# Ledger of designs, part 2: VHH binders against Intermembrane lipid transfer protein VPS13D (VPS13D)

Target 1, 283 residues: Intermembrane lipid transfer protein VPS13D (VPS13D), of Homo sapiens (Human) (q5thj4r3276to3558)
Amino acid sequence: LKIFISAPYWLINKTGLPLIFRQDNAKTDAAGQFEEHELARSLSPLLFCYADKEQPNLCTMRIGRGIHPEGMPGWCQGFSLDGGSGVRALKVIQQGNRPGLIYNIGIDVKKGRGRYIDTCMVIFAPRYLLDNKSSHKLAFAQREFARGQGTANPEGYISTLPGSSVVFHWPRNDYDQLLCVRLMDVPNCIWSGGFEVNKNNSFHINMRDTLGKCFFLRVEITLRGATYRISFSDTDQLPPPFRIDNFSKVPVVFTQHGVAEPRLRTEVKPMTSLDYAWDEPTL

## First folded at step 18 (VHH; from a3 with Y32H Y110W)

Design b4
Fold by ESMFold2, fold request of step 21:
Structure b4 (fold): chain B 283 residues (1-283), chain A 125 residues (1-125)
Amino acid sequence: as target 1 above (283 residues)
Amino acid sequence: EVQLVESGGGLVQPGGSLRLSCAASGFTFSSHWMSWVRQAPGKGLEWVATIKQDGSEKYYVDSVKGRFTISRDNAKKSLYLQMNSLRAEDTAVYYCARETLKYSPWGFTWEYDHRGQGTLVTVSS
């Protein structure tokens, strides 16, 4: 007699949002979920198994219906509970076929050890966390919303005080997933160029005021479990990425290749120096 | 200093037309998605229509789709609602609003920042 026992799955909701789970394409939700799971986050793990043997071993999830009463939460693309780190976009359809609300949920699978070798712990958490370790009040927006905004804060911006963190979700899944930042406590500070946040990285980001003066932040991006932590810090103790010295008697002007915006040209006056970082880091 | 001033309402018979206007000041109009919302007598606010900052995307509640057209003129800092084939159920005070996405502990919500007195539209025989 040979009995194959699948490892039990423990679904752990660390997102702060109500989540409902089921086997992908199954007729019913997973057992152990009740009306309270539609309304608020659950603090208890959900025990899950693939009960429908006629369907693939894929799980799906949606936002609980209680937080958007006039919206229609959709099931995400199916995912394996036996995989490694992953991410899914959970969409809530809005009335009038407006662009949906998007929640980016990270997935982290941990297998058990020793006596628990057949147990999988699956952790769900927000995918992006913006961590303001700088001395400035910061504003953030998806590039498409920040483009052409000058010193204004567009639709879909979010802000943090120094030392604070905030969860971020892309307002539009169909726009480029590029983030922009702005110093809110520097007069006339304009939005940065767009940068990616879905990979480990470390770089300086450039913002300018309306007079063309450059301001910098250090950006450090690290995947920690299910969540990319995007940290912003001051650059006072770091060398500049570039320093341009003009030893001539005439002004020199330059632009980053591929940047058409006239205000992003840089003038270096005779016999002076300035610090620089790319205006558009993804170009 | 943000101001939104609605105009163009009035009394109209069923099947008639009206054009609402909203004059905006005190903010960068071209940077905001703009919406019309309405409040019928004894009812809560109802979203009517939304337009993207560059005018390239427009959305309507199902009850007005095909009858109402939202538009904007960024040079004049103005928002418009052309209302055709009016029905009695369109009777309401209409407000223009800035549309914003807000975060809360319960997730994201769309909020409508309406600051004007609105403009009354009455559809009756």
Scores: ipSAE 0.207, ipTM 0.606, lowest interface PAE 4.5, mean pLDDT 84
Fold by ESMFold2, fold request of step 21:
Structure b4 (fold): chain B 283 residues (1-283), chain A 125 residues (1-125)
Amino acid sequence: as target 1 above (283 residues)
Amino acid sequence: EVQLVESGGGLVQPGGSLRLSCAASGFTFSSHWMSWVRQAPGKGLEWVATIKQDGSEKYYVDSVKGRFTISRDNAKKSLYLQMNSLRAEDTAVYYCARETLKYSPWGFTWEYDHRGQGTLVTVSS
């Protein structure tokens, strides 16, 4: 007879952030967490079980207090450790109730195998990774921050060089979760329309310069474990979503239905063709 | 070159009022959140108030809520702080600052970029 001592949940922190866990609404933090967990990420799994039988079997987490000494990390909405993929926004409350600092943490549950079939490995990772596989320096922003900015980079923008990647967190969870992109190395390039990132997808994103010329990137969004990888690549060897051929001797002008901005008109000159992708992907 | 020029400070009795102004130049004023910070004698910088670029959101440290009002005029590239019911503890050099939402390995954080000489507010009987 052998006696094995284990926990049903192994919490694995791949976020790079200090995280503290507890059973939702429990009186104490989960065992095995110390001051070092408040200050820095832990590389070792946390062995976790629901010890408080008076509370629901839900887990919660917060950012460790050490990285924002003037802030107050809040506990997120409770989540099940027996579910599949999920996401939580971890908020750090700032002085004067200013908009909090937001961290988007993906949650991926992996069931155990073989003799570990009743054990779950729960992986926490940044929810979004922006991966620049294009030949351009790219800028990114949440649409509400990019709205009305023309060729300028708003507060809350982030950038990356060709071939590089960066972790992304929504600056505001109370705005639409729509991402915009801009080519930083193309003169007078204006921000794209907003696109969704919370589902697998593959599409062309359209950006214009101030003269209305279209530029495209290929966007590929893939959920890899707990993280959406949002890849941006050049389109020079890809078929366009649309090709408009004007076989007439007069110019043809069109707009995307529901788009009122006059700068987003498209002219196809006589006896020419152009490639097109939607200016506003969510319309 | 970014310039922030504070004015409107002075000596005032407890319970009095002052209105601080900040003239901004060298950057796109209407694209930035703006803040007032202060430094009391022998103390570090303390955040006082912040206003969104379009003026639609305003935030205050608890010690000044209900007494101070932040405002801006984007056409004049100016930031203001109306200070009412002043107390001795409000005595400080007040600085105008740009707020920036900076990316770091920890995600986005708010940082203050202040560059002016400040304006001295002294509250004394």
Scores: ipSAE 0.069, ipTM 0.534, lowest interface PAE 6.1, mean pLDDT 84
Fold by OpenDDE, fold request of step 21:
Structure b4 (fold): chain B 283 residues (1-283), chain A 125 residues (1-125)
Amino acid sequence: as target 1 above (283 residues)
Amino acid sequence: EVQLVESGGGLVQPGGSLRLSCAASGFTFSSHWMSWVRQAPGKGLEWVATIKQDGSEKYYVDSVKGRFTISRDNAKKSLYLQMNSLRAEDTAVYYCARETLKYSPWGFTWEYDHRGQGTLVTVSS
């Protein structure tokens, strides 16, 4: 005897974070959740229905307590489960009015198929995914943290091996949401300028070493569902965005407008050419 | 080697003041968030205060707000905690700690990757 259990909504957690769900303004958490859900991501879909008819048909969620035991997870703004894509910020309040830890969670609702045609599949996904398609080991950091660090890895940095992907959360949501990248396997590579990752885009990111040599990665930002995938790849087969040709007999020095950092000044020797990409993509 | 050496602790009466110092060495002090943490007898480690690299951000546990002031001198590689209006409840070993943000596959957390040996603060009549 097969028992089919169905619910109008299947909540699927693909964030890697423990999430707790509740009908908005309900007194109790959604059924089917236990202590284990506070501690780790559930691998099984949560069958969800709006059980409280006196409350709006909105869902809310929070981070499970297992990640930050000393913090207080807050319920996010209510959201609909009926369709579309969105994002919610899940906050974990810390003591002393320290900036809360904020996790941006993507929400993607899809209708089921076949026997599940009347079921909405609600996928909770990370808002940002870093995809290293390059041949390099890459480090990532929020711009504010990477600023002034030179070749050092700042706190909160993430490293990725070639061919790997990693979920990314902003360490400080109140800081500029600019991502920096560094080649970890290139000697003396310094951090790139900060770039936005919340819109579809494709560009070359420039990284310099301490000697001023430029290294490039191709960055591709693509929204898939509710997740921005930021892909990094080699540029060997791609032309640089700029080529500087010095056909004169004297050296030419140039700098990106607005950039005062001496290390980001470039000299083009006489009768030479140089590939270039912006040192600061946001300027 | 990363070293953090606390000083300035001692016996003080309720309502009194102390200034703790921490001398840092073995790392780029100015590149790190720094914190004071304390451990009272029989209790666990408690966060007290945190200061940003440039001192532009300071955070305190509620129980010490308005009484304690965290500061730093990057040139001297020193962290300070001015403690005023001390209470019996402030009795603890105070540690200077280097605060770091750690990323993991399941998120990120602030941690103390280095801590000094501590200095004892006793508030008693």
Scores: ipSAE 0.599, ipTM 0.816, lowest interface PAE 1.1, mean pLDDT 93
Fold by OpenDDE, fold request of step 21:
Structure b4 (fold): chain B 283 residues (1-283), chain A 125 residues (1-125)
Amino acid sequence: as target 1 above (283 residues)
Amino acid sequence: EVQLVESGGGLVQPGGSLRLSCAASGFTFSSHWMSWVRQAPGKGLEWVATIKQDGSEKYYVDSVKGRFTISRDNAKKSLYLQMNSLRAEDTAVYYCARETLKYSPWGFTWEYDHRGQGTLVTVSS
């Protein structure tokens, strides 16, 4: 006997995080969830229905307890499962006055097709994905952590190999959400300026070494569903955003306005040209 | 080699004060978050306080708020814990700990990658 079980909603967790689901304001967690769901991401869809008729048809979720055993995961604001895309902030409260940890989870609702036309597929995805399409080993860090580190890797940095992708969460949500990048395979490469990753954009990011030489990556930020994909690629086949030509007989020194760091000063020798991109994209 | 050496512990009466010190060596002290943790007899390790690299952020467990003050001197590579209005429940071995933020595909976690041998604080009448 083959039994086909259908539910109006299939909750698909692609975040990499353990998630626990509940109907908003319900007394109990959604059926089909066990201790294992507290510890690790479920690879199988959770069949979900609004079982409590006295409560609104909203879903809530929290981080599983396995991620931060010393913390207390909180339920997020209720969200609809009937369509569209959105994001929810999942908080984990820490002891004392320590800032809570926040995970932004993308939600994308799609209707099933064919046999599942009456089923809504709800995909939970990370809000940010870093995609290294460059030929370099790349490091990523939140600006506040990277500040003043020079060539050193700060706390919470992420390393990526060429061709790899990695989920990204802000280590500190209360800090500025600016991402920095560094070429790990370039000697003495300093961290880039911080750039925003929460809007569609395309630009060259400038990284300097300790000698002031500039290195570029092309950054492409694209929202797909509920996830911002931040792609990094080589710029060999792309023109730089700026070309500085010194046709004079004297050296010219320039800096980006608002940038005081001496290492970010650029000297253009007489009768030479130099490719350039902003050292601080947010200025 | 990373070393953390605690000092300043001892016997004190309830309501008394102690100042703990931690001497750090073998790493760039000013680049790390530092914490005090404690372990009372028969209990597990408990977080007490954390301080940011530049001292601009300080966090405390609720039970010590208003009584304990964490501070640091980066030039001296030292971490301090001023403990006032001590209570019997503060009795524990206090450890200096270096915090590290570890990345995983499942997020970030703060861990103590190094901890000293500890100093005993006994609050008793």
Scores: ipSAE 0.593, ipTM 0.812, lowest interface PAE 1.1, mean pLDDT 93

Design b4
Fold by OpenDDE, look of step 19:
Parts: structure tokens; C-alpha cells; sequence
Structure b4 (fold): chain B 283 residues (1-283), chain A 125 residues (1-125)
């Protein structure tokens, strides 16, 4: 006996997080989900249909309970499973009015083709992916945590080896969502300025060591589906955004406008040139 | 070596007050979130309060809100817990704990990477 099972929606979880789904405002969770789905990401698509005809055709989801046992996952705002892409914030309420944990989940809906023409593939993906294409070991931190840390790694930092990628979630969503980067394999490398990662962009990020020497990475931010890929690469074969030429017989000191930090001042010796990128890309 | 040494515990009557202190050494105290946790007899470890590095953020478990105040002195590398209106249910060993924010594929979580030996608080008539 062969049983054929079909559904109008295939929910595909690529977030790495356990997700629980249901029709918005429904009394029960979607069928096909079990306790294991609370604990870990499902490896197989969830076949989904709107079973409650009294409720709108919207889907909602939450974080599985296994990730934060002491927290309370909340259901996100309802979303359509019919076409397009979007983002939902999944909240986990913490004890004692501690800041909630928020996971931004990308949603990308694609129509099936051929025999699957009547099926929508709904892909849930991480909102941010850090991709290290550089030759360096890189550390990343939210700006608020990186401030004043110098060459030290603050709480909440993550790291990537050359050629590796890592999913990124903001430790504190109530803080400015600015990302900082540091070269971990360069002696005395200080954290970069904070930069936004929620829009397509390409720029040089500047990192200084304690002696004021500048090091650059090329940052490329690209939205693919519902995921921003933040790629970091070496700049050896790329021209810097700025070249500072001192053709005078005296040293010249410059600083990015709005930046008062002494370590971010640069002296250009007489009759010399140096490459430069903004120390604070958000200014 | 990271050290956390609690003091100030003792016997107090219900409705009384007590101030706990924690002396930190062996690390940059001002760079870390600090917490108080407690363990009542026969119960598991319970989070009580947390304070940010600069003291600008304070969080409390619901049962102690309005009664307990967490504070710190970074210059003295000290953490404090002012406990007022103490109740019998506050009876526990109180620990000073250093918090760390740990990254995992599941996101970020706060953990206690160091904890003192604790100080006993007994609330009894």
C-alpha cells in the first residue's frame, strides 16, 4: 500500500533553530510537529495547510522551548505563505523583565514548478550570515559591547576562521545594530567602527592597531532571499577608497570629521602617501 | 585566578534587612556583568539579580522586586545586594556570580562562568 501525502505548503527550516508553526489564532499547533521539534531544528519539511477555516490564512511561528528552557517563546505576527519574502521577529521573554531575546527569521516563499506547481516552498532562514572570505581570523561583536575594549574580545563576540561562515543574531536588539570586526591574527588590532548590515552595500572597513597602523577588509553586504550575507575579504587587490598624499615638507595630521578619539588620528609624513578608509563608517 | 568572595550573610528576622557584599579579584571587574544567585535548601539554583558593567541596567527576579537592590562599585571591585523586607522564603545561600555572554548556533545566552562559595542568609523568627 502506497500512501501519497501532499500539502499546499512545505515549510523548510534552514535557520538552525527549532521552530514551531501554527495557523495564526488557531487553537492547536500545526499537525506533524512533535516534542523533538521543540528541541531541535527539523531536518525535513513540514507539510502545512490551513486547517482552521474560521481563522485567516496566516501562519505564525515561535522558537522551540528547548533553546531557552527558562524563557517563554512568543508567537510572531502572522504572515502569509503566498509568495514573496519577509522577516519576522521571534521573541523569547526572559525572567525578571530582562531584555527579551529576539531572533529575526527570514521568510522566502517560492512557487513550485512542474508537478509541484500547486505547492509553495516556504524557506525560513537566518537573517544574517557572516562570511569570512579573508585570510584572517575575524572577531565580530555588536558595537555596544566592543566599545572601549581595545584589543580585547568583549562579551558576546563571535569568531570565524578564514573560509568559514557563521549565523549571526544580535545579542541585544535594543542596542544599536552595528557590527564591529577585528583581526584576531594581527597583533594589537583594535575593533573597527560599527557598521550597518541590513542593507546592500560594499565598502572598506578600517581597523587600526595600537600604533595607529590601518588594516582594511572589504565588506560586502548582499541580500539573498531573506538573508543578508555579510562577506569579508582581503583588500590586497583592491584600491582603497582614499589615498592621502602629503606633498608638503611638513607632517599633516588628519581625522575623520566627528571623530574625537585620539587613536583614530593619522599623521602623514612629508612627501608620503597612505591609504585610508573611514574609521567610523556610520558618521 | 578569578575569585569571588561573598560576605554579609546571617540570621535575620522576617521584615529585616541585610546587605551582602562580594569582593572580586583576578579579573577586570568593570568589564563584566555580575549577578546574585541563590540556592534554598532542597531547591535548585535561582537567579536573583543582575547588573550591567556600568550599573545602568539592573534586573531582578519577580519575587524580590521592590525589596532587593543590586549595586556595584567598580573601583572597589565589589558587588552588593541590599535586601529589605526579608521573608522566610528568601532563606538561601547567596552566591556572587560573574556573567558571560556565550555564543552558540542557537544565539547568545548568558551564563555564569564563575561563582563564589556563597554566604548563608537565614530568615527566621
Amino acid sequence: as target 1 above (283 residues)
Amino acid sequence: EVQLVESGGGLVQPGGSLRLSCAASGFTFSSHWMSWVRQAPGKGLEWVATIKQDGSEKYYVDSVKGRFTISRDNAKKSLYLQMNSLRAEDTAVYYCARETLKYSPWGFTWEYDHRGQGTLVTVSS
Scores: ipSAE 0.567, ipTM 0.790, lowest interface PAE 1.1, mean pLDDT 93
Fold by OpenDDE, fold request of step 21:
Formats: sequence, structure tokens, C-alpha cells
Structure b4 (fold): chain B 283 residues (1-283), chain A 125 residues (1-125)
Amino acid sequence: as target 1 above (283 residues)
Amino acid sequence: EVQLVESGGGLVQPGGSLRLSCAASGFTFSSHWMSWVRQAPGKGLEWVATIKQDGSEKYYVDSVKGRFTISRDNAKKSLYLQMNSLRAEDTAVYYCARETLKYSPWGFTWEYDHRGQGTLVTVSS
């Protein structure tokens, strides 16, 4: 006797986080989940069906309790498993009146093919992925944390080696969602300006050292599925966005409009040229 | 070496007040979130209050809200906890702790990477 176990939905966790699933407004968690799922990401798909016929055909999920033992994970807003892509904010409530920890999870639903035509594969993925395609060791931080830190690494910074990718979550969702980058292997490199990472874009990011020298990376932001991939690469083979030519006999000083930071002023010596990219890409 | 030295603890009657101080050294104090935590006899470590680097954000455990005030002086590298209307349940060893946000491939977590030796606060009639 061959018993075939099938489910209309396969929940595939690619976030790296432990996730717990439930039918929205259901009394119990979805079957097939155990304590281990609270502690670590499941490598196996969870077979899911809407078992409670009295409740809407919506799914909800929360962070497993293992990563924040002192926190209380909350169920996210219900979402459909029948198609499309979306995002859900998963909150972990902290003690007191501290801001909750929020994880944005991408959801991508794909229909199976062939014998699985009636099965929906639901992929849960990180909302942001930082991809270091540069030759540099890079540090990343939320703008609010990086502000005023100079060459120091702020709280919540992420480090990545050349050729590596890392999942990124905003440490504070109530702060501006601006990402900053710094070259860790360049002496006295200060943090870049903050840039948005929630839309397709491509630009040069400018980083300065304490002496005012500019360093560039090419930033490419691409949405794939429900994940924004933010790729950083060297600019050796790319022209800079701007070239500043001083054909006069006097030095010229310029600053990006709206930027008041003295370290972001640039002096162009007489009869010289320099490459430039915006110090603050959001202005 | 990172050092945190608490002071100001002692015996106080219910309804009384104490001011705890923490002297920090060995690191850039103004660059870090700071917290007070406490451990009552027979209980685990409990978070009490947290303050942002510039003091613009302060957070408290519910049981001390309205009674305790966390503050800091970055120039003096000092953290303070003003405790008013003290209760018996506030009896504990109070620790000054440096709070840090650690990022891993699997998320981020606030933790205390350094903590002082603590100062004992006893609230008793």
C-alpha cells in the first residue's frame, strides 16, 4: 500500500530565520511543526492546508521563539497563498516600551508544474540581500546608526567579504530606511551617505576618507521575486557619473547642494580634474 | 579594558529614593546604548531601563515606569538611575550594562556585552 501525502501548499523557508505558520485566526498552529521549528529554520518544506473551514483561507506566520528568547513574536497580517508576491512584517515585542524588532519577509508564490500543477510553492525569503561583488571588505549600517560615527562601526553593522552575500534586516524600522556602506580595508574610510534600497536603481556611491579622498562603488538594486538584491561592485571599468574640470588658475570649492558636512566639501585645484559622485544620493 | 563601576546602592525604606551611578571607562561611552539591569534574590536577570547615546530615547520596564529615570552624562562617561518610590520588589543587585546590537546571518539581537559588578539595593522597612 502506497500512501501519498499531498498538500495544496508547500511552504519553503529561505529566510534563514525560524518561522512558525498558522491558518489565520486558527486555534492551533499548522501541523508538521515542532519545537525545533521555533529554534531554527526548517530545511524541509512544510506541507500546508487550510484545515479550519470556519476561518478564512489566509495564512499567518511569526518568528520562532528561539532567536529572541526574551521577546514575544507576533503573528503577521494574514496573507493569501494562491499567487503573487508580497511582503509581511514580522514583529517581536520586547520588554517594556522598547520598539519591537521587525523582520520583513518576502513571499513569492509559484504554481507547481506537471504532477504538481495543483500545488502552490510558497517561498519565504529575506526582503533584502546585500551582495558584495567588489574586491573590498564592506561594512553596512542603517543611516541613523552610522551618522556621526566617522570611521567607527556603529551598532548593528554588517560586514561582508568580497564575493559574499548577506541577508539584511533593518535594526530599526521606525528610523529612515537608508543604507550606508563603508570600505573596511581602506584606511580612514568614512561612511557613505544613505541610500534607498527598496526600488530598482543603479548608481555610484561615494565614500570619502578623512582626508577627503573619494572612493566609489557601483550599486545595483534589483528586485527578484520578493527580495531586493543590493549588489556592490568595483568601478574600475565604469566611468564616474561626474567629472569636475577646473580650467581656471584658482582653486574651486564645491559641495553637493543641501550637504552641510565640511568633510564633504571638495576642492578642485587649478587646471585639474577629478571624478565625483553624489555624497548624499537621497538629496 | 572596558570597565563599568556601579555605586549608590544601599538600604532604603519603602517609598524612599536612591540614585545609582555608573562610571564607564575603557571605551567610547557616547557611542553606546546603555542599560540598567537587576537581579533579585532567587530570580533571573531583569532588564530595567535603556538609554540611547544622545539620551533622546529612554525605555523602561513597566514595573518601574513613572518611578525610575535613566540618564547619562557623556562628558563624564556616567550613567545614572534615579529611583523614586522604591518598593520591596525593587530589591536587587543593579548592574550597569553596555548594550550592543549584534547582527548575524539569521537576524539581529540586542545584548549586554559588558556589565559591572553591581550595587545592592535593599528596600525594607
Scores: ipSAE 0.591, ipTM 0.810, lowest interface PAE 1.1, mean pLDDT 93
Fold by ESMFold2, fold request of step 21:
Structure b4 (fold): chain B 283 residues (1-283), chain A 125 residues (1-125)
Amino acid sequence: as target 1 above (283 residues)
Amino acid sequence: EVQLVESGGGLVQPGGSLRLSCAASGFTFSSHWMSWVRQAPGKGLEWVATIKQDGSEKYYVDSVKGRFTISRDNAKKSLYLQMNSLRAEDTAVYYCARETLKYSPWGFTWEYDHRGQGTLVTVSS
């Protein structure tokens, strides 16, 4: 008799959410999961192995039923526990086929060393953390929801006070994954252009008021384990990305190439200078 | 401030039709998803239909699908529910509700943050 025993995976739930795991397309949930795992986050690692020889070595997960009693949590797209880092969208299906509730869960795989070489530690955490290190109260929204909202906060926005952080999940996975921000404590501040958050980056983000005046925040995006930390800070002590000097005796108007929105045109008065950053970072 | 006023309810025979209206004021109507919910006598609140702010997505509870149509007119700040092939089981007070996708530590959830006084629909012979 030959017996293959695969090394255990330790599934570590750092999301703050109840999570249930299974081998993808298997008949039963992974062993060691009980009704308490449906109701609250697990603080203990779950020992996991691929027991079903008729199915591929892929894992799947869902939100526990306890936090949305009237919803139907769905299993996410399968993922490998041997693949390093990734992200999955976990969906809770709502009555009447309404758009589901979405959770973006980051996955970070760390292989064991030494006597633990046969062990993989797989960490699950919220994929995005919005960290407000600015002096402003900030609002955030997915670009599709922020479009056409002017100074209003759309459905699906969240906010942070100065010095605070919040977990962020995309309200819709079928819309572009672009984040917009605006200053809530500046009168008539309009939403920024959309920017990507799925890569390390550092840049100034431009927001305008209804009179066209530019306001800036410094954005720093860093992957820490399974989570992108998106930090927003003041720019008072930073040089702007651009300074436009008008040495002429007449006003000069400029626009970012590819931006048709009339309110995003910028006038620089004669013999004056203006600080600027791109209105649409993805263009 | 925020005000939702339903109208168009009444008494109809089974198989009949009604059109409910909801006049909205005190907020930017075109920026919000809107819903109809109902409460039958002696029962709890039931979601009926939801419409996206631009009208491009519409959703219905299974019991009314194919019979009810939700619509909106953003210029008139009005929400509508066309109810056809009415049944006795549709008897309820119908409420116009503003729906929001609210953030919590558990992620985004759907909530109703405002609703009107309701309009009574009675389906009886």
Scores: ipSAE 0.039, ipTM 0.510, lowest interface PAE 6.4, mean pLDDT 83
Fold by ESMFold2, look of step 19:
Formats: structure tokens, C-alpha cells, sequence
Structure b4 (fold): chain B 283 residues (1-283), chain A 125 residues (1-125)
């Protein structure tokens, strides 16, 4: 006898987070999940079926227990694996009235192909993807962690090589959700000001070295499905947002209104010009 | 090299008080959330308290709320735990730790990075 094994659903985790699945309101977790799934995202699809016929055909998920040392992850609102795309909030309750954490996860359902026609592929996607299309190695951090770091990288920073992408999740939802970037391959480059990533946008981001020289990247943010793709590219072939021309015979010094930091002053030498973008896009 | 050196433990009667200290070096102390964790005999590590890098936020496990106070002095690179109204169940080795979020190929995790010998607190009659 020959026996063919199939499952109705393949659950594919592209979030970069450990995820645990079960049928909503079922008494047991889905088969094929082990302690390693609590600690890191699975590299293999999870083969899933609705085993409890007494419960509705809804799935639920939570963050794996290994991601937060003393946190208690909760199961999200149930979702259909036979429906269309959606988003779910995955919450983690922390001890001692510490602020809870929320991870937004996109859900995309795709029908199986060929010999897998009876199987749906369900893709779980991150909320943010950092896409380095620049010629530089880049470092990223939430602004609260990047503040006061100068040219150093804070604990919890993430980096990308030119041409590479990485998934991103906010370390702290209770801090301002502002991203900072730094050129890692430029000596003495200091972190940028914070910018928003939760809306479509296109702008230049300014970074300086310790001597005050400005460096720019083009940032393009596009919502694709449930994922904001934040793309960083070189600015060599783009018009600058501002150009300051000094037609006088004396140096001119300017600052961004509302920015008190002395190192963020800009000098324009006599009879010359320079390109500029806001040092602090937010605040 | 990161160093965390705990001190201030000892033997104390129930209802008594102790103040633990942690001297930190080898990293930017003022950029890290700091925590106290403890390990009772025969048990795993338990989180006790956490303080934000600037001291503006403090969090405690429910069993010590109202009895313990975490504090820090960034100029001295020091972390403290004032323990009042001590109970037998507080008996443990206490460690100070950096609380960090780390990204890895396996996902990302919050970690309590402790490296010191700890300081023993014994609460008994």
C-alpha cells in the first residue's frame, strides 16, 4: 500500500519572530511545534490542520515564549486560514506592570499549486522591512536607543550590507516609534535624527560626522500588503531638498528652528553654497 | 570586558533590611536598563526589578513591590537594591544584570546579561 500525506495548510513564518500556532479555542497546540519554535522562527513551513471538529475553523497565534524573559504572550484574535489577507496584533504581558509589547503581523493566504492543490499556503509577514539600496553599510536603531550614542552603536542595533534587507520590529512600543540611521562605513558618522516609518513617504535623511559635514540618504517608505518597506538609497543623482547659497563676503551660520544642539549648526562659507536636509525630521 | 560586581549581601532576620550594590565597568552604563535577578536554592533565575537607563522608570516583580527599591547612580556606574521587610522567601543569590534586546538569526530576545559572582542574601531566624 502507498499512503500520501498532505495537510490543508502550510504556515510560513517570514516575520523573524518565533510564532506558535493552534486552532482557536482548541485544547492543544498544533502538532509539529517544539521548544525550538518558542525560541526562534522556524525555517520550515508548519503543516497545519483543524483537528478539533468541535471548534470553528479558526487559527490563532502568539509570540514564542523565548523572546521576552519574563513575558507572557497572549493568543491573538482568531483568523481564518481560508480567508483573505489580514493583520493581527500579538501582545505580550510583562511582569511588574511593565508596558506591554505589541507586534503587528500580516497574514497572506495563497492557494497551493500543482500536487499541492489541496493545500493553502499562509504567509506571516513582518510590519517593517529595512531595504538597503545604498552603497553604504547601514546601522538602524529606535531613536530612544540611538540618543547619546555619537558614533557608537547602541545595544540592540541592527545592520545591513549594501543591497541587503532585514526585518525590523520596534524594541519598545512605549517609546516614540522613530527610526534613526547611521553610515557605518564613513568615519565618525553620527546617528541621524528620528523619522517616522508608519506612513508612505519620501525624503532625504541627514547624518553628520563629528566635524559637522552632512551626508544624505534618500528614504522611500511604501506600504506593500501589511509591510512597510523602508528603502534607503544614495542621493548622488537626486536634487537636494534645500540648497543654501551665501552671496555675501562673510560666513553665514544657520540652524534648524527648534534644534539647540550646537554640533548641528551649519556654516556656509563666503560666496559658496551647500546642500541641506533637516537634522531633526521629527521634533 | 564587561564586569558586574555585587556586594552587600548577608544574614538578616525576617523583617530586616539590606542594601545591595553593583559596581559596573567595561560598558556604557548610562545607556543600559539594569536589573536585579535572583536564584533561590534549587530554583531557576527569577527577575526582581528593573530600572531605565536614566532612572525615570522602575519595575518590580509583584512579590517584592512595596518592600524593595531599585536605584542607580550613573556617575558612579553603580546599581542598588534596597530590600526592606525581608522574608525567608527572599533568600537567594542576587545578581545585577544588563537588560538588552538582541537580534539574532534565531529571532530576537530580551536577555538578562549577568556576569558577576552574585551576593548571597539569607533571611532566617
Amino acid sequence: as target 1 above (283 residues)
Amino acid sequence: EVQLVESGGGLVQPGGSLRLSCAASGFTFSSHWMSWVRQAPGKGLEWVATIKQDGSEKYYVDSVKGRFTISRDNAKKSLYLQMNSLRAEDTAVYYCARETLKYSPWGFTWEYDHRGQGTLVTVSS
Scores: ipSAE 0.146, ipTM 0.576, lowest interface PAE 5.6, mean pLDDT 84

